VHH binders against a8e7c5r167to518. Designs and how they scored, part 13

Target 1, 352 residues: a8e7c5r167to518
Amino acid sequence: YKIFMDSDSFYYSLTYDLTNTVQRQGELGKSDQPLWKRVDDRFFWNKHMIKDLVDLQAPQVDFWVIPIIQGFVQVEELVVNYNESSDEERSSPETPLQEPTCVDDIHPRFTVALISRRSRHRAGMRYKRRGVDTDGHVANYVETEQLIHVHSHTLSFVQTRGSVPVFWSQAGYRYNPRPRIEKGERETMPYFASHFEKEVETYKKLVIINLVDQNGREKIIGDAYLKQVLLYNNPNLTYVSFDFHEHCRGMKFENVQTLTDAIYDIITDMRWAWVDQAGVICQQEGIFRVNCMDCLDRTNVVQAAIARVIMEQQLKKLGVMPPEQPLPLKCYRIYQVMWANNGDTISRQYAG

## First folded at step 4 (VHH)

Design p4 (framework vhh_3k1k_2)
Fold by ESMFold2-Fast, scan of step 4:
Structure p4 (fold): chain B 352 residues (1-352), chain A 127 residues (1-127)
Amino acid sequence: as target 1 above (352 residues)
Amino acid sequence: QVQLVESGGALVQPGGSLRLSCAASGFTFSDYAMRWYRQAPGKEREWVAGISGSGGSTSYEDSVKGRFTISRDDARNTVYLQMNSLKPEDTAVYYCAAERYITWTSGGTTYLYEDYWGQGTQVTVSS
């Protein structure tokens, strides 16, 4: 499938539904419904064009509207080659490129694709009012899907991010930027519940990863979130708090490993979507919902770390990666760049 | 009431050895994973070594593998870092940390991250 960029951060494809994950596509099955009737409304950024075309009562309306997402798309082919020299790792754009069409190669290959879909609801700058609204939508909501493709196998792992779903804002832009809680638990509960009921309906089970600092100005938001989760008491929710000792600049790999080690069983039990020519082999049973307050870099780094654990499990299952050995360093460098580009793009969309 | 107290920092020659100790009090030591971190002047804090709460697994940063060994003595509430073949690049303040997740299940499941940090001990490697 060919994917196009329409201006900065908008993506479309003439042949693929970018609004739906591989798992949601499978759940919809083979359908003769026009694409615009099957898309996920949350990520359908040009949806308002549909009204005008329907009002025209045109019989070919389904051929005129191509769904556009806002977010990020990157696709890379990786080669598992442990004998690659350091000089080859320093490939230059000016160096002659070799692109084989039909080559018998002994090294395993796999494709990694990363797709982030920004919700059209509550979209805006990071300094605007955040949290949940009266429709149960949260600010800065993004669905990120990591795809692995090997031969006839397609594997998918999905995570979400979004603001803490209570009523909160930052007080006094420019002179007193302290966050505050705008409503108590009683007033918040219907909208908190509405948000998570929609999430549970879509993703079955949720593992909340809260990255809000446990000390300082962010603590009020973290405390409110935990209190609301405990009061809500839904067995489909798992809540995980993780405190970082560094603020908005750079996550240390060792801190992330502490988290992923602690929740390794949760990551493994969630599984992933797996499809081949015979049909569905496996489904993802739940989703990670990751949040921070002010620094988007933490969310991106944590999601990348979880997705890496899943990728390694998937590649070992497919026999592409040895069970007792990490991938070649070059593979991890490309993977890190993909996730860095994802984070930079999302951050730019929030900050303007 | 909770405290971690590091000791053993000193000035040593390149190629020398040191053993750092971290004595813990005010909490149930065996429930926590123990980690060593270091911070050189003008640089970010770096993870060095870790040992699980059970003591069954250890992990190390690549630059110290084979030179440093982490161990724990739960009867004495102490974690150790044995540092061999010291290099000038190992010069830093070394910090001890105790880390765990507090977990409980009622209708849903909750995991709360908890950590405690020591004040640090200075290691200087110079001729």
Scores: ipSAE 0.171, ipTM 0.567, lowest interface PAE 3.7, mean pLDDT 79

Design p5 (framework vhh_3k1k_2)
Fold by ESMFold2-Fast, scan of step 4:
Structure p5 (fold): chain B 352 residues (1-352), chain A 127 residues (1-127)
Amino acid sequence: as target 1 above (352 residues)
Amino acid sequence: QVQLVESGGALVQPGGSLRLSCAASGFTFSDYAMRWYRQAPGKEREWVAGISGSGGSTSYEDSVKGRFTISRDDARNTVYLQMNSLKPEDTAVYYCAAERYVRWTSGGTTYIYEDYWGQGTQVTVSS
């Protein structure tokens, strides 16, 4: 369960498969195969080293190949204590004579983990060719998994983000270049379809949340996306648009709540992965695929808002959170910092 | 065809009160959540208050809680913002917005965000 960070936001674990969600690990079952043969190829960043290692070593060294992801990992233990204040410092924790309390201070506790996995396909700077390629891979593709752990229960909720899967680019010059569409709908369709066929195979149903502005310079990309979705006409796809006006950048929870309220039934019906010592209790039935063009902050805010709705439903089901009361403010502050760190890390990986 | 027209903006002294109104036309008013936003000189636009399409739920930005009240009159297609205990920091252009999602199903399902905005009304709190 130890997760290590190498330079440049690479993560690995000797015992845990960071490339697979809890649900995908459950679907693979308990296998006698070494970890690297069971990994999700999309997130297996050191895959190209396998050939070199196999060429130099006998097959029994399979167990020494450690899968590495690029992305983000943060784990926090949260205590549900309504009387706790972040500003309270009644006694120094560094006092050697500080006596432990003899009272039973048992508050509900839960662990939140956030794991983002950057696709090894089409990795690179955000100003290179964007969108979908002829292999059906999209630029800036990241899978983000939120884990809740309480006693023997592990719950998981997964979302993805990535570039709008049409053929588009920005000019080779770096002065705020206007995006443009490189291919028409007919030429685009096989690759658009290839991308979503792979996504449907992996995640069953997709809810597309398009955060590209429906006015100004981004409109051409948003319009192309909606048109392509409508032409593709796949019943496994739900498309949701959300428009940030120029003057509404950085707007607060109320703006995002309009979105989450409108799709609340979709969020609830999607469910989450839930496992305990006896096995699988339920599965996530679909995934949110969130995108924007230039403002990665918008994608992160929307994913965090959806993940928060799910977390609250999960904690109520586990009896950790009262049904009629939100979590303590300290819990939400830590949660918001985790999601902010996630967004900042992903943004740096694609900007630099 | 669609219009939101704000009114009620004025110059008031600190501690004073104002009631802003927003008259809507060209759409089914009761289908939309209604919101007030404001923009102070040299600052970003910020959300102030919201009321659901049913009128059963209201929400407020922390700095205006207890001082501002949002309400709606669906028979008159109007949303109101009652502003009490005004402060110089409340000086801004106040905008009315109507917001909803439209659902369309044909093979797949599509949700389109719709919003409509007024042109704003100036509130100045100064001595």
Scores: ipSAE 0.345, ipTM 0.646, lowest interface PAE 2.2, mean pLDDT 79

Design p6 (framework vhh_3k1k_2)
Fold by ESMFold2-Fast, scan of step 4:
Structure p6 (fold): chain B 352 residues (1-352), chain A 127 residues (1-127)
Amino acid sequence: as target 1 above (352 residues)
Amino acid sequence: QVQLVESGGALVQPGGSLRLSCAASGFTFSDYAMRWYRQAPGKEREWVAGISGSGGSTSYEDSVKGRFTISRDDARNTVYLQMNSLKPEDTAVYYCAAERYVKWKSGGTTYIYEDYWGQGTQVTVSS
């Protein structure tokens, strides 16, 4: 499938539904309905065109409307070649230099695709009011899907991010304003519940990763979130808070490895979507919902680390990665750049 | 009572080696990931190395990769940090930490981060 990019990080494809994950496309099955009637409404940015064309009784409306998402798309082919990352190691005993561009490549390879879909609800620049609104929509909501493709196998792992779903605000005037809770627990619960009921319906189980600092000015938001989760008491919600020590400001790669090692069983139990020529082999049984207060970089780094753990499990299962050693450094460098580009694009969409 | 006791800190010359140990008691050691952190004078505490509860995963800060090795002995409730090719920049107080996510006792499906820390052991690299 061919994917096109427009200005301002809008993406479309004439043949592929960018609004749905691989798993949701499988759940919808084969349909005679046009693409735009099957899309996920949350990510259908040009939906308004349908109303206008239908109202005018325009012919071939189904042909004229190509679904457009706002977010990020990047696709890369990675080669598992342990001798490629160094000038001294350019020649490999397994891949003689005498056979350049060989048709019978002996190095395993796989395609990684990263797709982020920004919700059209609560769209636009940062507002004083964050969190959840009276329609149950949250600010900064993005679904990110990581795809691995090897031969006839397609594997998918999905995560979401979004604002803490309570009513809160942060003044836009003066540097480092303190956040405030705008509504009490009882007033908040119907909208908190509305948000998570829809999330559970879509993703079955949610593991909340709360990256809000447990000390200082952010604590009020983290405390409100935990209290609301406990009051809601939904067995399909798991709440994980990552404690940022006073001496370790911000999220660094080493701190993220502390988190992923600690929740390794939770990551593994979630599994991933796996489709082959024979059909559905495996389904993802839950989703990580990651949030911070106002630093989108922390969320991106954590999601990248979780997705990396999953990718390594997937590649080992497919026999593309050895069970007892990591991928070549060049593969990780490309992977890190892909995730950095994702984070930069999402941040730009909310900052200006 | 939960306790983590670090040992093995010493003064060593650049290029030298040192092995730190951290003995744990008062909790089920194998349920926790074990971490080494360090804090140099006037600087913030930084993570150095980690090992999962199963011992199946290890991770290192970039500046120590290839020089430091973390390992654990669950039968003795001890985690180790083997430090080779030491540099003056490695001078710090080294702390052992035990870390996990535990089911919230009152909330059933909610998990909280739980950590325990040692008192630290001083490593000085100078000539």
Scores: ipSAE 0.000, ipTM 0.305, lowest interface PAE 11.4, mean pLDDT 77

Design p7 (framework vhh_3k1k_2)
Fold by ESMFold2-Fast, scan of step 4:
Formats: C-alpha cells, structure tokens, sequence
Structure p7 (fold): chain B 352 residues (1-352), chain A 127 residues (1-127)
C-alpha cells in the first residue's frame, strides 16, 4: 500500500486508513462510507483544515478528503537467510534488478511495518505541558502499531505511551527543574478516571508500565501515579513499575530483558490481532501503556523490546522463524533501526 | 539536529598524554551509552572504551586498560577520553559513538539499537 510523507512527519494514504489499527478496522466492518467518516478522530490531524469541504457534504468531497496522521511510518521487507554474505552479493548496487529466482523460493520473507500516531488533543512541548487535563487527555499521547504481513496474513500488535495522568508540572524552564503535584487525589480522580475509562473502552485491558525513577526528584510523580491507580481500583488495570536506571545501569545488567522476562506471561496472554482473507483469527486482549517522565528514549526502548517478543511469537506461529533459534542478525539490525527511527521522530515532535 | 563533535586530537611524543572530548547535541544524552572507537591506517575500526548512560560502569579494550580513562559530564552533554602513556601503536583516528543497547530475549545477546557517530579526530604518536 502506498503511503506518503509530508514535512514535519505527517503521513497519508489514498487507499488505507492510517488512523485505525488493523483490529479497529475489522471491528468497523466493510462499509460504503467514505474514509473520512470511518477514521479515529484522535489521530485525524487535518480535520480542522478541511472543515469547509466536510461541511459542504457534496458527493465529490469524498474524493478530496484524505486523512493525515502526525507521527511515524516505516515499512521493511525482511528475508530469513542465515547466510548474510550471499544476500549482500546478490543485492550489490552493480547487479541489475531481476525478477525473483529460485533463491526467493528458498528463504522465507515477511514485511514489518511500524506506524506511530500522535494524538491531536494534547500535542505540545514535552518540558512545558505535562499530565492530564480537565478533558481527560494526556500530554504527548502516541499509539504505536507493529504490523507483520506474510502472504494473506496480517498480524498487528499495538502499544500506547503518554504522560502520567495526574495534574503535575515542572517549574518554569530552568536547569534541572523539580516536578510538583498540582492537585490532590480527590480533585484528580474524575480526570484520571475519565482518561482510563476512555482507554478501557478502546483497548479493554491496560497494563501500565511506569518507567519513572523510583528514587530522587522523579519519585513524587511515580508515587502519585501508584496511589491514584490503587484508589481507582479498576480490575482492567495492571500496574508494573520498572526502575530503568537501576536495572539498565552498566553492562552487567540485561537491560530491558529483566522486564520482558518478568512480564513474559502478561505479554503472551495479551496476544495479537491476526487477520486473513477469511476474516479474524484472533484479537489482541489489552494494551501496554508505557510512560516515563524526563526520558522519552526509555519508553521507546521498552516498547521495542516488548514488540520484539511479540514479533518472534508471531513469526514462529506462521512458520517463518524456527522455534529453536533467533532471526538472522541482519533482520534484527533492520528492526532495531526502524524502532530507533520511531523514537527519534517522536522525540523531535515533543521538543518542537 | 543530532551531532557528535570530537576535539582534542594532536601530535604527541611517546609517553605523552592527551584528552579527547566529544560534544553531543540533538538527543537526550543521558539515555545513551558513549563509546570511543579508533581506526589505524589499513586496519578495521576497533572499540576502545565505553561508559554507560548512568556513568556507573566503564569498560576498556585490554591494550588500553590502566592507560585510558573514559568519563562523562551529562550537564555539558560531553564524553571524555583521557589518554596517558601514549604509544606509537595508539596512532589512529578516534571516533565518538552514542549507542543504545537492548538485551533481546533470544540468546541473551545485547544488540545495538541505535548509534550516532562523529566525524573523528586524528591522534598521532610519533617521535
């Protein structure tokens, strides 16, 4: 499918709804409604720009209204070939492009797509606007979807990120500002609840992964978050706290593997969306909601690690990956670059 | 924009000392492990020293242990390589790299997730 990129990381497609996950598109069913009437409004960035065209309600307006997301899109085809030198020689810049040969029939192939959708409601600079607002929206909310495509099979896994949904701020911009809580638990609860009610309605179950430092200046935000989760007492919420700096400090720690190993059963139980030409095979049963305070890169690293565990499970189910060994190193290099590009793009959008 | 700018490379006599600096901009410096690499004429690029994002762990190639010290100043977004007791064999272009590591479930291997490289600074140790 043809996807286009504009400046400032805006993306659109004439034929595909970039605002909806594969699972949400399936839930909406096949419709004769024009694309713009079926989109997820949270991620429909150009709706205000095309208001006059929408208000016309003319039959031809359906041709002109193209939904645009802000975020990130990257698509890569990966080949499961444990002989890297053969692949490199075959792909030489001096080698004429030819139709696939017998070698293509020998090696499994799959497409990985990574789509991040930034919410239009609380877009803003990371250091100035934090937390939840009175409409229940959180700062810098992003939905990230990882797609695997093999022949007629499309598999999807979705995660979200966003600010800790309490009322908090950092003092006016200065070196190393201390965060503070702006409202008590009782004042916060209606808006905290509003945020999670919308999330539960959309995603059914949430696993919160809090990467806020458990010591030092960030602790006040982490403590407020945990206390609010406990007071809210929603059985659809699972709360996980991971001290990223403590566990990923130095080369002696296994980085995020300590976290993914600890939550492996939660990752596996969540499953993924799986669709073929005959319809839905299975659905994702919940979502990870990952947050940090000062370090957007922590969130990206954790989401990438979780998504990688899911990808391997998916590829083993499809028979694309052997059950007893990892993918070729070249596949992981491409995958890691995709996720790094995702993180860098989102960080730039938060900074300005 | 993302930039790594190395400085401090010079011509020094054997037994001399030199301090390299690498100034980083355009990313959250404290999230990245910082590494120094070097490349001598006609040889492949080799790893020299590393420091974790927290600064709590350092590591060195065996031939430089006890002579080189890596450090970082997160307030200045800068990593340093202090080189003492320099030898002619230390002659190379020295590169700064910012790297994120993720330990993946399969095989327990730490993979470089993202790296940025500087343009390099020439160190020559000669009489």
Amino acid sequence: as target 1 above (352 residues)
Amino acid sequence: QVQLVESGGALVQPGGSLRLSCAASGFTFSDYAMRWYRQAPGKEREWVAGISGSGGSTSYEDSVKGRFTISRDDARNTVYLQMNSLKPEDTAVYYCAAERYVTWTSGGTTYIYKDYWGQGTQVTVSS
Scores: ipSAE 0.000, ipTM 0.166, lowest interface PAE 17.9, mean pLDDT 75

Design p8 (framework vhh_3k1k_2)
Fold by ESMFold2-Fast, scan of step 4:
Structure p8 (fold): chain B 352 residues (1-352), chain A 127 residues (1-127)
Amino acid sequence: as target 1 above (352 residues)
Amino acid sequence: QVQLVESGGALVQPGGSLRLSCAASGFTFSDYAMRWYRQAPGKEREWVAGISGSGGSTSYEDSVKGRFTISRDDARNTVYLQMNSLKPEDTAVYYCAAERYVRWTSGGTVYIYTDYWGQGTQVTVSS
């Protein structure tokens, strides 16, 4: 499949459905319908073209509409190599003219792809559209899929992010303005429920990771969120709060491991989508829904950490990575750059 | 596959006793705290009793203290609720839930969240 970028934030493919995860594509089955009839409406940014072309009675409408997502796509081929060799040695492995050893090293290779899909609902600047709306849509909703490809195997792990689904506002004309709650608990509850009812229908189970500070000005939003979760009382929702300020601010990114260690069994139980030439091997059983209030970098950092835990489990299951070793340093550095690019792109889309 | 199956619900007279059981499968039972909740018609689900993963600590809602006893048998992957001195206001569907701590921070709190719910068992207290 070949993916094109229409502009700095829009991506399309003539043959691959970028709007659906690997798992959703499997659930839809094999169809002779054109791509645009099988797409996930939430991420189908040029959907309005269908109505116009149908209204014009275009004889070949299916040839005119290519589904476009807004978000991020990056693909990298990585090598599992724990030996640090110089760039010079790596650049000329094909012509060893000295007396070589009788043993050739072949290192496993795998492809990592990272796809973020921004919801077309409530798109816009983060200061203009906060929380949940009356249709149950939240501001800044993004689905991020991490793909691993090795030979005939495709593995997928999906996470979401979005605004805290209460009615809240924040002034847009100064840095770090104090947020306020715009509706009471009872008034908010149907729309909070509507949001999560749609999420449960799509993803089955949700693990909420709330990164809103537990002290200071953000506390009012975190308190409102927890109150709504408790009032809603849906067994398909699991609520996790993590004090990012206390654990990561001044304590390095590495302290996100405190969170991933604490929820390791939840991460493992969620599993991932796995398909090969024979079909579906397993499915992802739920999704992480990560949020913060002001700093989008917190959400990106936490999602990257969770996705790394999953990727290492996937690579070990595939036999590409040894069970007792962490990810090779060179692979980790490329992985960090991919996730940094993802975060920067999403942040720019929120700010625009 | 994760399953929580409650049993033991029945019609009982005021002042009577009843023992509820909840059989768990599909997860490591000893890693989870277990809780009992109840829901009367037209009311919200309320917490009744809890027991830690180690079984070393138990907790109860004030209205049931001294009357109800929660216990667990990890060899059988089962949690129990012994209900004594039953009152008409104890009439409800009783649910078991598997819960674990999901947030540990040096200066924060430990939050209990509910991972799994059973389908419920009906308890009716009436003459």
Scores: ipSAE 0.000, ipTM 0.139, lowest interface PAE 17.8, mean pLDDT 76

Design p9 (framework vhh_3k1k_2)
Fold by ESMFold2-Fast, scan of step 4:
Structure p9 (fold): chain B 352 residues (1-352), chain A 127 residues (1-127)
Amino acid sequence: as target 1 above (352 residues)
Amino acid sequence: QVQLVESGGALVQPGGSLRLSCAASGFTFSDYAMRWYRQAPGKEREWVAGISGSGGSTSYEDSVKGRFTISRDDARNTVYLQMNSLKPEDTAVYYCAAERYVTWTSGGKVYIYEDYWGQGTQVTVSS
């Protein structure tokens, strides 16, 4: 299906529902309903067109509105070729096999797609008010889906990011703005609970990855978050705190392996969505909800690392990658660029 | 496979007693604090009692203090709630929960909070 981009990072497709993950599309089942009637309202940025057309009592509104998301879309086709790092092996294709062959017959190929969907809620409040609002919506909420396509198989892994869901603010008039907690635990709880009740309803189980610094000016936000999670005491929430600054000084991204190694069983137990021509093979059992305070780069790097672990498990399960080898270096470089583009796009959308 | 199975729920008359049990499997029981919660129809889930992983400390909601006692038997991977002087207001589904907060280290610092829940057991206090 064709995906189109307009100015300001808006994306649409005439036939594919960009607002729903593969798993949510499966849950909705096959329907002759037009796309806009099946969309996820959180990511339906042109929803106002529906109200206007309904108010005008347009008889064929279903054929006039194409769902548009704000966020990011990138698709790449990758080749699994371990010989690309060896000069001697680069000449292998010139030696004919017993049967005639081409490059496509030598190495497995797969498609990777990365889709980020920004929530239409909380489009304002960017300078001072962060966290959760009185409707239970959080600032900077984005759903990111990584898709793998091989032959008839479509595999999907979904993560979310958003502000810490307490009432907090950060002044925009100083070089090192200090965050403040605006409400106590008792006053915060109904809105904190509202946010997570919606999340649990949608994703079933949540693994919270808190990347707020455990020292200095960010600590008060991290402390407030943990205290609220403990008071809320919902069995569907798992809380993980990772001291990104201590482990990944100056954006040394390879240190994120400490986190992914520590939560490897959690990542594996969550699984991923898997669909083929016969239907649903597997469901994702929960979601990672990743947050930081100031630096969106931390969130992006951690999500990329988790998604990479999942992708390697998926590719090994499909027989596209050998079980004991990591992703080929050239594939990994393209993958890193895709995730960097995702992070840059999301960052620009929050800055203005 | 992690599992918590509650038992002992029954219909009892006001002033009666019940002992609830929660059998745990699939994890290291002694590493987890154990808690009892209850939920009456149309009401919020309410914390009732808790016991530390070491068994050295217990805590109770004010309305049950002096009437309920939480205890654990780590050899049998079981937590108990002894309920005495039962009132109609104690009518609810009672849930068992296991809770742990773990620090992971391997050149870094990661904290993981885990909890597990049972399916509940019905307690009805009625004449």
Scores: ipSAE 0.000, ipTM 0.274, lowest interface PAE 11.8, mean pLDDT 77

Design q1 (framework vhh_7xy4_2)
Fold by ESMFold2-Fast, scan of step 4:
Structure q1 (fold): chain B 352 residues (1-352), chain A 124 residues (1-124)
Amino acid sequence: as target 1 above (352 residues)
Amino acid sequence: QLQLVESGGGLVQPGGSLRLSCAASGFTFSNYYMAWVRQPHGKGLEYIATISGSGGSTYYSDSVKGRFTISRDNAKNTLYLQMNSLKPEDTAMYYCAKSTYTIYGGTEYRFDYKGQGTQVTVSS
């Protein structure tokens, strides 16, 4: 497939449905329908074009509507070579008069792709009202899919992020804004329930990772979230709270290992989508719904850490990496840059 | 076998006090968040309070904040709820509940086990 960028934040493909995960595309089955008729409406940012094309009544007009997502796409090919020198170490040619070193196929290769899809619902920049609205939509809702491709195998792991689904707001002034709860538990419950009913319908089971500070100004939002989850008492929801001030000094990727170690069995049990030329091998059973106050920096770091654990399990199962050996450092550097770019792009779309 | 046994309920007049206890066994008590939840007759479950494994963090429902205090004694594998300034609307069956998984760098708040409960009745 070919993926194009129509400005800094919009992506499209003429042949691939960027609005649907690999698993959702498999669930839709093979279709003769034009691309735009198969899309996930949550992520179909140019939906308004349908009205104009219907009005035209042109034959084959359906082939002209290209679904556009807002979010992020990056694709990288990685080589598993434990003996590889850095590019800088090779800047001086050793033997300029000899035959060049042959390209060898001895080292495993895999493609990693990262796709983030911003919901078109609640798409405006929100400096005051956050949380859930009366339609059950949450602010800053993004679906992020990590794809691994090796030969005929495509593997996918999906996570979501979104605002804490209670009615809350924050002044939006840059210095020490105090968040406030706008509605009580009774008034909130129909909309909280509406949000999670939609999520359960789409993803089956949810593991909530709440990264809102357990102390200070953010505590009021975390307390409201936990309280609402306990009152709702849905067996398809698991709630996890992680204190970044205690465990993640300097927001470092490595420090999130405390969380990923603690939930390792949950991560493993969730599995991933796996398809090959014969069809579906396995499905992802559930989803992580990760949030901090703004669903930006902390959320991105945690999602990257969870996705890395999954990638390593996938690559070991495919035989691309040894069971007891991490990837070469060069692979992790590229991976970290991909996730940093994802976070920066989402941050600009929300806060910028 | 995992077990939670609540005690300390009874009949009390408005403005009175009661202390509930929950004896835990069959798991490493200090590794789990614990909660008190209640169910008034003919109503759904209502969240009251949660305490972290170490006891360092506590969370309360707005309906009981300032009146109830949750605490734990990890040496005795016992959870407590001190209830002060009791009101008729506090009348309910009170249950002790544990989180599904151990806490290690994260808090897991899914409660999948509760005991038989202890009845609290606030009336004259």
Scores: ipSAE 0.000, ipTM 0.274, lowest interface PAE 13.1, mean pLDDT 77

Design q10 (framework vhh_7xy4_2)
Fold by ESMFold2-Fast, scan of step 4:
Structure q10 (fold): chain B 352 residues (1-352), chain A 126 residues (1-126)
Amino acid sequence: as target 1 above (352 residues)
Amino acid sequence: QLQLVESGGGLVQPGGSLRLSCAASGFTFSNYYMAWVRQPHGKGLEYIATISGSGGSTYYSDSVKGRFTISRDNAKNTLYLQMNSLKPEDTAMYYCAKSTYTIYSGSGTEYRFDYKGQGTQVTVSS
């Protein structure tokens, strides 16, 4: 389960399939197939090596190709300790100190892992041709998985992000370039449908979170997206439009709680993947697909907020966190740094 | 201050038409999804129609589809509802509403609004 970094933002493991979520790995079940035959092709960045080896009829292909993802991986062990944030200076110096060994045994621990997998399709800078292509692939597509590990339990929650799946573009060299819709609704529909048919096949239900500004330059894209969703009329799609500009005015990201409160029942009903020594306990019942146009920070902040709601539910269910307490401040600060690193890494990948 | 002022309601015979207007002020009107909702006497709020900030996207409840048309004039900060083929069942207080988000799921829409106006009464009777 050791994960290696092969240059900036490329990751691999000799024993773990980084291209598949915990839930997809469970769905594949026990197999005698080589690792590279079981991978999710969307995230298999060195796939070209397999084609060459297969074309040459090379023996033992599985010894030569280790699947590599492009994206982000960070793992942290966190300790649930409420006293560290409230009494760091020791307000009661006369109180006897606990022994280190006993203190370590008092506080629950859990591991958080964050894995982002960039699609190899349509990879490129965010100011180039965007949207959906004629193969149904979208620009800037990333799958992000948050893992919680406690003893024998592994819990997983997955979200995706990507460009609005219509045909649109934006000029690269002008300040505040105006986006343009390149195809009409009828011309767009086969490719829009192709994208969401693949998404529904993979994730079953989609909750679309649209963070495109409902004002100014971006609203033409938001309007096109909603209209296309309504015309497509797929019962497996739920569409949520959120006015990020109005709620997060002045870069005040605390207002993201307005969104998570509004969709709290949707978040809770989606559930999460849960595996233990006996096998699969629970499955995630759908996925959030979050998008924005110019500010990748908006997408990252919203995904982090949703993932935090899920993590707190998971930790309470596992008995690691008390039902009536929020996450300890020290844990939350580490969690915020993990998600900030994720956002920064993805932003750099799209800048070139 | 944020205000929504509805007008255009009144008494109309079955099969008749009315056009409702909503004058918006105190916010950037073109930035928001706007809706019409109605409340029959002694009943809960019923969703009627939603329109995007640009006017490019519209959605209707099944009870009014084909009979009502939602539109907006962003230059005048005004929302409209054109109501045709009115039925006694359309009798209600009609409110325009501002929303920061809209939820659409399959064959239904959950509309949530953070502000609604004082309303305008529509009565369909002979």
Scores: ipSAE 0.014, ipTM 0.326, lowest interface PAE 7.5, mean pLDDT 76

